# Designs tried in a protein design chat: VHH binders against Bile salt hydrolase/transferase (cbh). Part 30

Target 1, 323 residues: Bile salt hydrolase/transferase (cbh), of Lactiplantibacillus plantarum (q06115)
Amino acid sequence: CTAITYQSYNNYFGRNFDYEISYNEMVTITPRKYPLVFRKVENLDHHYAIIGITADVESYPLYYDAMNEKGLCIAGLNFAGYADYKKYDADKVNITPFELIPWLLGQFSSVREVKKNIQKLNLVNINFSEQLPLSPLHWLVADKQESIVIESVKEGLKIYDNPVGVLTNNPNFDYQLFNLNNYRALSNSTPQNSFSEKVDLDSYSRGMGGLGLPGDLSSMSRFVRAAFTKLNSLSMQTESGSVSQFFHILGSVEQQKGLCEVTDGKYEYTIYSSCCDMDKGVYYYRTYDNSQINSVSLNHEHLDTTELISYPLRSEAQYYAVN
Short names: E, the ipSAE of ESMFold2; O, the ipSAE of OpenDDE; V2, 0.75 times the mean of E and O plus 0.25 times the DockQ between their complexes.

## First folded at step 16 (VHH; framework vhh_7pa5_2)

Design r4 (from n2 with D104G; at its last look DockQ between E and O 0.90; V2 from the best seeds 0.00; counts 0 for: pae E 5.0 > 2)
Fold by OpenDDE, look of step 16:
Structure r4 (fold): chain B 323 residues (1-323), chain A 119 residues (1-119)
Amino acid sequence: as target 1 above (323 residues)
Amino acid sequence: QVQLVESGGGMVQPGGSLRLSCAASGFTFDDYSMSWVRRAPGKGPEWVSYISSSGSYRKYADSVKGRFTISRDNAKNTLYLQMNSLKPEDTALYYCAREGYESGSFDYWGQGTQVTVSS
C-alpha cells in the first residue's frame, strides 16, 4: 500500500490499497450521532462525521482510510513484522488498532490536536473478534498543513513528522525517510555529465534525470518513487486537474495483477485508489478495473443521524462509446 | 484578534454550584481544543479540564473529576465549565485557555473569572 498527501488546488490525501483479496470494500459515512463503541475507552455518541473505505465484514466501521468533516485524514498500511501491539496499561489511553481511525477522526480536527492527545496512546492488542484478528499496521495522519506517521513497535509508540507526505509499508518510516538520501541526485531535468572529465557522455534521451529511480513493487521502492513523483508533480490549479494528477501520482506505484505473488497463486494488486479532498469533504476513488473517478461527498448526506451510510464500490469498467 | 472572555464566577458556599462561560472570538473556534486553568492565591496555575475541538474528548484533573463538567457549543463559540459540589480548595481565578501547538501549551488566555467558595 501507498499513501500520500498532495497540495494543489485544494489539499488532498489518498492511498493505494494493495492486497490479494477483496472484502467487498465500501465507501462508508459514519454520521455524527452514530455510536462509536470502543473496548477500553469511553464511547463516542457525538463526533465528527467520517467518510472512507470500510471492509464489508461487520456493522462496525472498519476503515482502511478515512477523512473527517474537518479534513483530518488517516490511512492504515500493513506493517507486518514491525507492528507490536501492547498489553493494557491503566495509565495510558488504550485504543485497539481497528479503533484508531474512528477514535482520532471522531474527536480531532487537526494533526496538531492529534499530537497533543496521542502522547499517552497505547495501541492495545485486542482483536475485533475471534474471527477477525488485528492486522499489523502503521498509519499516515494528515491535515491541510502537515502529516505524521504513527508506529507501534517493540520499543514503544513512535510518532514521526512526515516532511515528504508519503508512507508505504516495511520497514519503519525513519529508515524509509533516510533511504531517500540515496536518491538525492535524481532530477526532473537532464543532468550534466558528472561521471568523469575523461569521457564525454551523451544525453541521448529525455528523462535521464530519473535514472536510478526504482521501479519494482517493493515497499522501499514505492516509497522513493511516490515521493519523487509527488514532490516534482505539477498540476493545473483546478479541481479536475489536481484530482487527475493525484491519481497519476498513485498510478506510478500501483501494483498490477501477476507481478507480486504472495502465496499459492495469489497476487497482490491495487484493489482501489483513493483521493480525499480535505477542503470539500469529498472522497474520490478508482478501482483496478474501473478507471472512472467516483466521488462521494459528506455534504450530500444528512450527517446528524445514527445509521451508517454505505456505498458499494463501482468496480466494473465504465466505457464511453464515442461512436 | 483572539479574544477569550470568561464569565459566571462568584461566591458560593461549600457544596454549591457555578457554571462558567467563555466567549471566544477572533479565530475559528472549532479548530482548537480548549482548556480551563485556575490560579489559587499564592499558587501557580493548575490545569483543570480539557476538551477537544469536536467536544467529544474531555479530560479532567483528578482534583475535579466527578464534580466538574467541561463542554462547548461550537455554534456559539462558547466554552463552559459546570462546577458542582464546590469546595473551598476550588477558590481561584479561572481562565479559559486556547490550546497551543505544543503539548501542554496555551497560546491565549482570558482575563479570568473569580470563583470563591466560602462558608
Scores: ipSAE 0.837, ipTM 0.919, lowest interface PAE 0.5, mean pLDDT 95
Fold by ESMFold2, look of step 16:
Structure r4 (fold): chain B 323 residues (1-323), chain A 119 residues (1-119)
Amino acid sequence: as target 1 above (323 residues)
Amino acid sequence: QVQLVESGGGMVQPGGSLRLSCAASGFTFDDYSMSWVRRAPGKGPEWVSYISSSGSYRKYADSVKGRFTISRDNAKNTLYLQMNSLKPEDTALYYCAREGYESGSFDYWGQGTQVTVSS
């Protein structure tokens, strides 16, 4: 998985969801008066409205990624072998991993607010059900101004400021940032010969500043490529131009069927890509088989209500006939 | 510009109640978490209570838990502190404060409203 922030016409947040199996994902709106029940902390009977993609579980909005009506966004990304959830601790705020998204997005409006209120967070090891055990995750949390990374590891809870606005999977975020140093010589420009004064090396192609940028699907490589692409991106200062560029950034690290085997004959691929406009409250997405950008807007629904509102993803190929 | 105006202070007997109000202007009130802070005579500031931007997450100093209730009305841009079972040690100048970026930091304060608990 890959999640990014992007400042352009508006402020954007989104992700590629890379996995081997689709579970009938839905765009789900949790309206303000839907009762959010928590295992170890006080329930929320009134909260910010939330929009994002959920697993197909009707009893609880199990968001993969989401945005609230204040423009606070969060995505959960796979962190297998690195995530370490802890036992209940009465001196801390005990939140299960599947509750983190609604707990944060229901109550807080900004990364600043989140940081103030998670200093005693404990990600507690309580499964959703016997059929749905905990997923090993870490999270990117972003607003219009900044982003942070939340990781629960063996040593405890780690909260990092994220100056790059990118998150992928393993390893820990601080290693991902350190690894960027290996690429400090790369650029979007034609490089000058710095190899040796003893030989006059020529430029034979546009794009040579990117020689060495990794192209494989590993999570460290996707982090580097997404960071380079995002930080050098340009877009027209319009909604359509910005959303288009956002999906190009995510496209640079998308995974194609057949390139990453996870078990015999099963392959990881980018099931969906998402782009939230934090300012307009619009959730854009596309799916592997349907390249059309689709949208769901918070302000097109009645939010002072009590029932989840869900839209199935448009996953069938869509062609526009020109004749 | 940013302005915080406290009211509702006064003299009250031990065991009595007061409700403090703070009128906010010059900023988008419902984007910010807020706190009450007090200063007893001859002492530095003491944090009393905190409320999130939504109003749903609240925290209290141990000295006031169970007696004080923080709330807000985002439609009226007003912060409140309901103070019950008041004690002489609650005597202080009470300030409305907007939470700053850093934890435990406040970037704007009101002028304060005096609460005096005396028999």
Scores: ipSAE 0.303, ipTM 0.716, lowest interface PAE 5.0, mean pLDDT 92
ESMFold2 (binder alone), look of step 16: mean pLDDT 88; pTM 0.878

Design r5 (from n2 with S33T; at its last look DockQ between E and O 0.83; V2 from the best seeds 0.00; counts 0 for: pae E 9.3 > 2)
Fold by ESMFold2, look of step 16:
Structure r5 (fold): chain B 323 residues (1-323), chain A 119 residues (1-119)
Amino acid sequence: as target 1 above (323 residues)
Amino acid sequence: QVQLVESGGGMVQPGGSLRLSCAASGFTFDDYTMSWVRRAPGKGPEWVSYISSSGSYRKYADSVKGRFTISRDNAKNTLYLQMNSLKPEDTALYYCAREGYESDSFDYWGQGTQVTVSS
């Protein structure tokens, strides 16, 4: 998985969801008066409205990624072998991982507010159900100004500032950030010969400044490529131009079927890509088999209501006939 | 122009109650954590309580826990402090403060409202 922030015409947040199984994902709006029930902390019976992609579970909004009406965003990304959830701790704020997204987005409006209120966060090992056990995750949390990474590991909860605005999977975020130093010589420009003055080496192609950018699907490689692509991106200062560029950035690290075997006969691929406009409250997405950009707007619904609103993803291939 | 205007102070006997209000203008009130801070005569500022932007998460200084209740009405851009079981030690100028960009900092303060607890 890959999640990014992008500042252009507006402020944007989104992700590629890379996995081997689709669960009939839906875009779900949790309106302000939907009762958010928590296992170990006080319920929220009035909260910020939330929009994002959920599993097809009608009884509770199990968000993969989401945005609230204040433009605070969060995405959960696989962290297999590294995530370590803890036992209940009475001296801490005990939130099970499947509750983290609604708990944060229901009550906070900014990363600053999140940081102030999660210093005693404890991610407890309580499954949603026997049929829906916890996934090993870490999270990117972003607003219009900044982003952070939340990782629960053996040593405890780690909260990192994220100056790059990118998160992928393993390993721990600080290793990912350090690894960028290996690529400091790369650029979006045609390089000059720095090999040796004794050999007259010429540029034979545009794009040679990017020679050495990793192209494989490993999590560390996707982090580097997404960071390079995002940080050098240009877009028209319009909504459509910015959203288009956002999906191009995510496209640079998309996963194709057949290229990443996770178990015998199962392959990881980019099931959907998303782009939230934090300022307008619009959730854009596209799916593996249908590359058209679709949108769901938070403000096209009456939000002072009590029932979840869900829209199935448009996932079947579509060709536009021109004749 | 950010403005914070406190009201509701006054004189009260020990054991009494007061409710302070803070009217906010010039910014998007419901985007910010808000605090009450007090300054007793001849002393520096002492943090009293804060409330999250949504109103759902609240914290109190040990000296006021169980006696004071912070709340907010985001539709009216107003912060409140309900003060019960008041003690002479609570005598102070009470300020409404907006949480700043840096952690544990306040970037705007009101003029304050005086609370005096005396027989």
Scores: ipSAE 0.011, ipTM 0.533, lowest interface PAE 9.3, mean pLDDT 91
Fold by OpenDDE, look of step 16:
Structure r5 (fold): chain B 323 residues (1-323), chain A 119 residues (1-119)
Amino acid sequence: as target 1 above (323 residues)
Amino acid sequence: QVQLVESGGGMVQPGGSLRLSCAASGFTFDDYTMSWVRRAPGKGPEWVSYISSSGSYRKYADSVKGRFTISRDNAKNTLYLQMNSLKPEDTALYYCAREGYESDSFDYWGQGTQVTVSS
């Protein structure tokens, strides 16, 4: 998976969801009066409205990524072998990983508020159910101004400022960020010959400034590629231009069927790509087969209600026949 | 311009109750964490409580836990502090404060409202 922030016409947040199995994901709106139940902390009977992708497995909104009505966004990304959830600690705020998204988005409007209130956060190792164990995750949290990464590892809770607005999977974010130093020579321009003064080397193609940009589907490669693409992106200062560019950035790190075998003949692929407009409260998405951009707006629903609102993903390819 | 105006202070006997209000204007109220801070005579400022922008998350100083309740009405741009079981040591000037986006600082304060607990 890959999550990014992007600033253009508005402020945007979104992600690729890469996995080998679909759980009939839906766009789900959690209205302000939906009772959010938590295992070890106080329930939220009144909270910000939330929109995002959920698994269709339970009545509880199990979000993959989401945005609240204030524009605060969060995405959980696989962090296998690194995530370490802890035992209950009475002196800390105990949130189980599947609760983190609704807990943060229900209560806080900004990364600043998140930072203030997660100092004593303890990601407690409590499964949703026997049938639904926890996934090892770390999270990108972002608002219109900044983003952070939250990791619960063996050494404890890690909160990183994210200066590049990108998160993928393993390894830890600090290492991923450092790894970018290896690619500091990449450019969106044609580089000069700096190989040696003793040999004249020709610029024989456009795009040679990107030579060395990793193209594989590994997490570290996608991190670099997404960061480079994002940070050098140009888009029209329009909604359409910005959203389009956002999906192109994510497209640069999407996973095609057949390229990433995981187990038992199963292949990881980009099931959906999302883009949240933090200013408008609109959730955009497309699926692997449906390239048409779909949108769901918080402001088009009654948000002072108690019931979840869900929309199945439009995953079927949409064709416009010109003739 | 940002303005915070406290009210509701007064003199009460030990064990009494007061409800403070803070009227906010000049900014988007529900974008900010709001706090109550108090200053007793001869002492430095003491943080009392804060409430998240949504009003859903609240935290209290140990000295007031179980006795004080912070709340907010975002539609009215108003912050509240319900103070029960008041003690003489609660005597102070109480300030409404906006928490800024940079570090753990308050960027705006009200004029304060005096709370005096005395027999």
Scores: ipSAE 0.847, ipTM 0.925, lowest interface PAE 0.5, mean pLDDT 95
ESMFold2 (binder alone), look of step 16: mean pLDDT 86; pTM 0.856

Design r6 (from n2 with K59R; at its last look DockQ between E and O 0.90; V2 from the best seeds 0.00; counts 0 for: pae E 4.2 > 2)
Fold by OpenDDE, look of step 16:
Structure r6 (fold): chain B 323 residues (1-323), chain A 119 residues (1-119)
Amino acid sequence: as target 1 above (323 residues)
Amino acid sequence: QVQLVESGGGMVQPGGSLRLSCAASGFTFDDYSMSWVRRAPGKGPEWVSYISSSGSYRRYADSVKGRFTISRDNAKNTLYLQMNSLKPEDTALYYCAREGYESDSFDYWGQGTQVTVSS
């Protein structure tokens, strides 16, 4: 998976969801009066409205990524082998990993506010159910101004400032960020010959400034590629232009069927791509087969209700026949 | 300009109740967490209670847990502190404070409202 922030016409947040199995994901709105139940902390009977992608497994909103009505966004990304959830600690705020998204988005409006309240956060190792164990995750949290990464590892809870606005999977974020130093020579322009003064080397093609940009589907490669693409991205200062560009950025790190075998002939692929407009409260998405951009707006629903509002993903290809 | 104006203070007997209000202006109220802080005579400032921007997350100092309730009305740009079972130790000047960008920091304070608990 890959999550990014992007600033253009508005402020945007979104992600690729890469996995080998679909759980009939839906766009789900959690209204302000939906009772959010937590295992170890106080329930939320009133909270910010939330919109995002959920698994169609339980009545509880199990979000993959989401945005609240204030524009605060969060995405959980696989962090296998690195995530370490802890035992209950009475001196800390104990939140299970599947609760983190609704807990943060229900209560807080900004990354700044999140930072103030997660100092004593303890990601406690409590499954949703016997049938639904926890996934090893780390999270990108972002608002219109900044983003952070939250990791619960063996050494404890890690909170990183994210200067590039990108997160993928393994390894830990600090290492991923450091790895970017290896690619400092990449450019969106034609590079000069700096190989040696003793040989004249020709610029024989456009785009040679990107030579060395990793193209594989590994997490570290996608991190670099997404960061480079995002940070050098140019888009029209319009909604349409910005959203389009956002999906192109994510497209640069999407996973095609057949390229990433995980087990027993199953392949990981980009099931959906999302883009949240933090200013408008609109959730955009496309699926692997449906390239048409779909949108769901928080402001088009009654948010002072007690019941979840869910929309199945439009996953079938949409064709416009010109003739 | 940012302005915080406290009200509702006064003199009460031990066991009594008061409700403090803080009127906020000059900023987007629901973008900020808010706190109550108090200063007793001869003592430094003491944090009393915290409330998130949504109003759904609340924290209290141990000294006031179970007795004080913080709340907010974002539509009215007002912060509240319901104080029950007041004790002489609660005597202080109570400030409404806006939570700043940095952790454990307040960037704006009101002038305070005096609460005196005495028999």
Scores: ipSAE 0.868, ipTM 0.933, lowest interface PAE 0.5, mean pLDDT 95
Fold by ESMFold2, look of step 16:
Structure r6 (fold): chain B 323 residues (1-323), chain A 119 residues (1-119)
Amino acid sequence: as target 1 above (323 residues)
Amino acid sequence: QVQLVESGGGMVQPGGSLRLSCAASGFTFDDYSMSWVRRAPGKGPEWVSYISSSGSYRRYADSVKGRFTISRDNAKNTLYLQMNSLKPEDTALYYCAREGYESDSFDYWGQGTQVTVSS
């Protein structure tokens, strides 16, 4: 999985969801008065409205990624072998991994506010059910100004400032940042000859500043490629131009069927890509088989209500007949 | 410019109640966490209570748990502190404070409102 932030016409947040199985995902709005029940902390009977993509579970909004009505966003990304959830700790704020998204987005308006309130966070090892065990995850949390990474590892909870606005999977985020140093010589322009004054080396192509940029699907390679692509991106200063560029950034690290084997005959691929406009409260997405950009707007619904509102993802291929 | 104006203080007997109010202006109130801080005679500032921007997450100092209740009305830009079962040690100047960027910092507060608990 890959998640990014992008500042252009507005402020944007989104992700590629890379997995081997689709579970009938839906865009779900949790309105302000939907009762949010928590295992170890006080329930929320009134909270910020939330929009995002959920798993196919009717009893609770299990968000993969989401945004609240204040423009605070969060995405959970696989962190297999690295995530380490802890036992209950009475001296800490005990939140299950599947509750983190609604607990944060229901109560807080910014990364600033989140940081103040998670210093004693304990991601407690309580499964949603016997049929739905915890997934090993880490999280990117972003608002219009900044982002952070939350990782629960063997050594405890780690909260990192994220200066590049990118998260993928393994390894730990600080290793991902360190690895970017290996690419400090790359650029979007024609490089000068820095090889040696003893030979006169020529430029033979546009794009030579990117020689060495990794192209494989590993999580460290996707982190580097997404960071380079995002940080050098330009877009027309319109909503449509910005959203278009956002999906091009995510497209640079898209996983195609057949290229990342999980087990014999099963492959990881980009099931959906998402883009939230943090300023307008609009959730954009596309799916693997339907490349049209679809949108769901928070402000097109009555948010002072009590029932979840869900829209199935549009996943069937569609063609526009020119003639 | 940011202004925080406290009111509702006064003199009460031990066991009595008071409700403090704080009128906020000059900023988007519902984007910020808020706290009450008090200063007893001859002492430094003591954090009393905290409330998140939504109003849903609240914290209290051990000395006031079960007796004080923080709340907010974001439509009226007002912060409240309901103070019950007051004790003489609650005597202090009570300040409404806006939470700063750092976890234990306040970037704005008002002149305060005096609470005096005595026979």
Scores: ipSAE 0.372, ipTM 0.764, lowest interface PAE 4.2, mean pLDDT 92
ESMFold2 (binder alone), look of step 16: mean pLDDT 87; pTM 0.875

## First folded at step 17 (VHH)

Design s1 (from n2, 15 letters changed; framework vhh_8k46_1; at its last look DockQ between E and O 0.84; V2 from the best seeds 0.00; counts 0 for: pae E 3.6 > 2)
Fold by ESMFold2, look of step 17:
Structure s1 (fold): chain B 323 residues (1-323), chain A 119 residues (1-119)
Amino acid sequence: as target 1 above (323 residues)
Amino acid sequence: AVQLQASGGGFVQPGGSLRLSCAASGFTFDDYSMGWFRQAPGKEREFVSYISSSGSYRKYADSVKGRFTISRDNSKNTVYLQMNSLRAEDTATYYCAREGYESDSFDYWGQGTQVTVSS
């Protein structure tokens, strides 16, 4: 998985969801008065409205990624072998991983508020059900100004400021940032001859500043490629241009069927890509088989209501006939 | 300019109640968490209570838990502190404050309102 922030015409947040199995995902709106029930903390009878992609489970909004009506966003990304959820701790705020998204997005408007209120967070190892055990995850949390990474590891809860606005999977985030140093010499420009003054080396192509940029699908390589692509991307002058560019940035690290084997004959691929406009409250997405960009707008619904609102993902291929 | 105007203080007997108000202006009130603090003469300013931007998440100092209730009305740009079962130790100037950028800071403070609990 890859999640990014992008500042353009508006402020954007989104992700590629890379996995081997689709679960009939839906875009779900949790309106302000939907009762959010928590296992170890006080329930929320009133909260910010939330929009994002959920699993097909009607009893609780199990978000993969989401945005609230204030423009606070969060995505959960696989962290297998690194995530370590803890036992209940009476001295801490005990939130099970499947509750984290609604707990944060229901109550807080900014990363600033989140940081102030997660100092005593404990990600407790309580499954949703026997049929739906916890996924090993870490999270990117972003608003219009900044982002952070939340990781529960063997050593405890780690909260990192994220200066690049990118998250992928393993390893832990501080190693991902350190690895960027190995690419310090890359650029979007034709490089000068820095090899030696004693040899006059020629340029033979545009794009030579990117020689050494990793192209494989490993999570560290996707982190580097997404960071380079995003940080060198232009700001666009329109919403449509910005959303288009956003999906191109994510496209640089998309995964194709057959290229990343999980087990014999099963492959990880980009099931969907998402782009939230944090300012307009619009959730854009596209799926593996349907390149058309689709949108669901938070403000097109009556939000002072009590029932979840869901829209199935449009995943059937669409072709535009030009004759 | 950010302004925080606390009011509702006064003189009250032990066991009595007061309701403090803090009217805010000069910023987008419903984007910010708010806090109440107090300072008795000769003592350090101490935390009393906190409320998130949504109003859904609230914290209290141990010394006031169960007696004080923080709330807010975002349509009126106002945060409240309902103070019940008051004790002499609650005597202080009470300040409202807006969350600061740093995770443990508050950056704008009101002038305060005096609460005096005495028989």
Scores: ipSAE 0.423, ipTM 0.782, lowest interface PAE 3.6, mean pLDDT 92
Fold by OpenDDE, look of step 17:
Structure s1 (fold): chain B 323 residues (1-323), chain A 119 residues (1-119)
Amino acid sequence: as target 1 above (323 residues)
Amino acid sequence: AVQLQASGGGFVQPGGSLRLSCAASGFTFDDYSMGWFRQAPGKEREFVSYISSSGSYRKYADSVKGRFTISRDNSKNTVYLQMNSLRAEDTATYYCAREGYESDSFDYWGQGTQVTVSS
């Protein structure tokens, strides 16, 4: 998976969801009066409205990624082998990993507010159910101004400032960020010959400044590629131009069926891509087979209600016949 | 300009109740967490209660847990402090404050309202 922030016409947040199994994901709105139930902390009977992608497993909103009505966004990304969830601690705020998104988004409006209130956060190792165990995750949290990464590892809870606005999977974020130093020579311009003064080397193609940009589907490579692409991205200062560009940025790190085998005959692929407009409260998405951008607006629904609002993903290919 | 105006203080007997209000203006109220503090004569200002921007997350000093309730009405740009079972040691000037952009900081403070608990 790959999650990014992007600033253009508005402020955007979104992610690729890469996995080998679909749980019939839906766009789900959690209205302000939907009772959010938590295992170890007080329930929320009143909270910010939330929109995002959920698994269609239970009536509980199990979000993959989401945005609240204030523009605060969160995405959970696989962090296998690194994530370490803890035992209950009476001196801390115990939130299970599947609760983190609704707990943060229901209560807080900004990354600043999140930072203030997660100092005693304990990601407690409590499964949703016997049938649905916890996934090892770390999270990108972002608002219009900044982003952070939350990781629960063996050493404890890690909160990183994210200056690049990118998160993928393993390894830990600080290592990923450091790895970018290896690519500091990359450019969106044609590089000069700095190989040696003793030999003339030609610029024989456009795009030579990107030579060395990793193209494989590994988490490390996707991190670099997404960061380079988004940070050098140019888009029209319009909604359409910005959203289009956002999906192109995510497209640079999409996973195609057949390229990443997880088990025999099972391949990881980009099931959906999302883009949240933090300013407008609109959730955009496309699926692997449906390249048409779909949108669901938080503000087009009655938000002072108690019932979840869900929309199945439009996953069928859409063709426009010109003639 | 950012303004916070606290009210509702007064004299009460031990065991009594008061409700403080803090009216905010000059900023987007529901983008900010709010807090209540108090200062007794000769003592340092101390934290009393905290409430997130949505009003859903709340924190209390140990000394007031179970007795005080913080709330807010974002439609009215107001934060409240319901104080029940008041004690003599609750006597202080109470201040409402806005949590600022810097971590663990409050950047704007209202004028204090006096709460006196005495028999």
Scores: ipSAE 0.811, ipTM 0.910, lowest interface PAE 0.6, mean pLDDT 95
ESMFold2 (binder alone), look of step 17: mean pLDDT 83; pTM 0.822

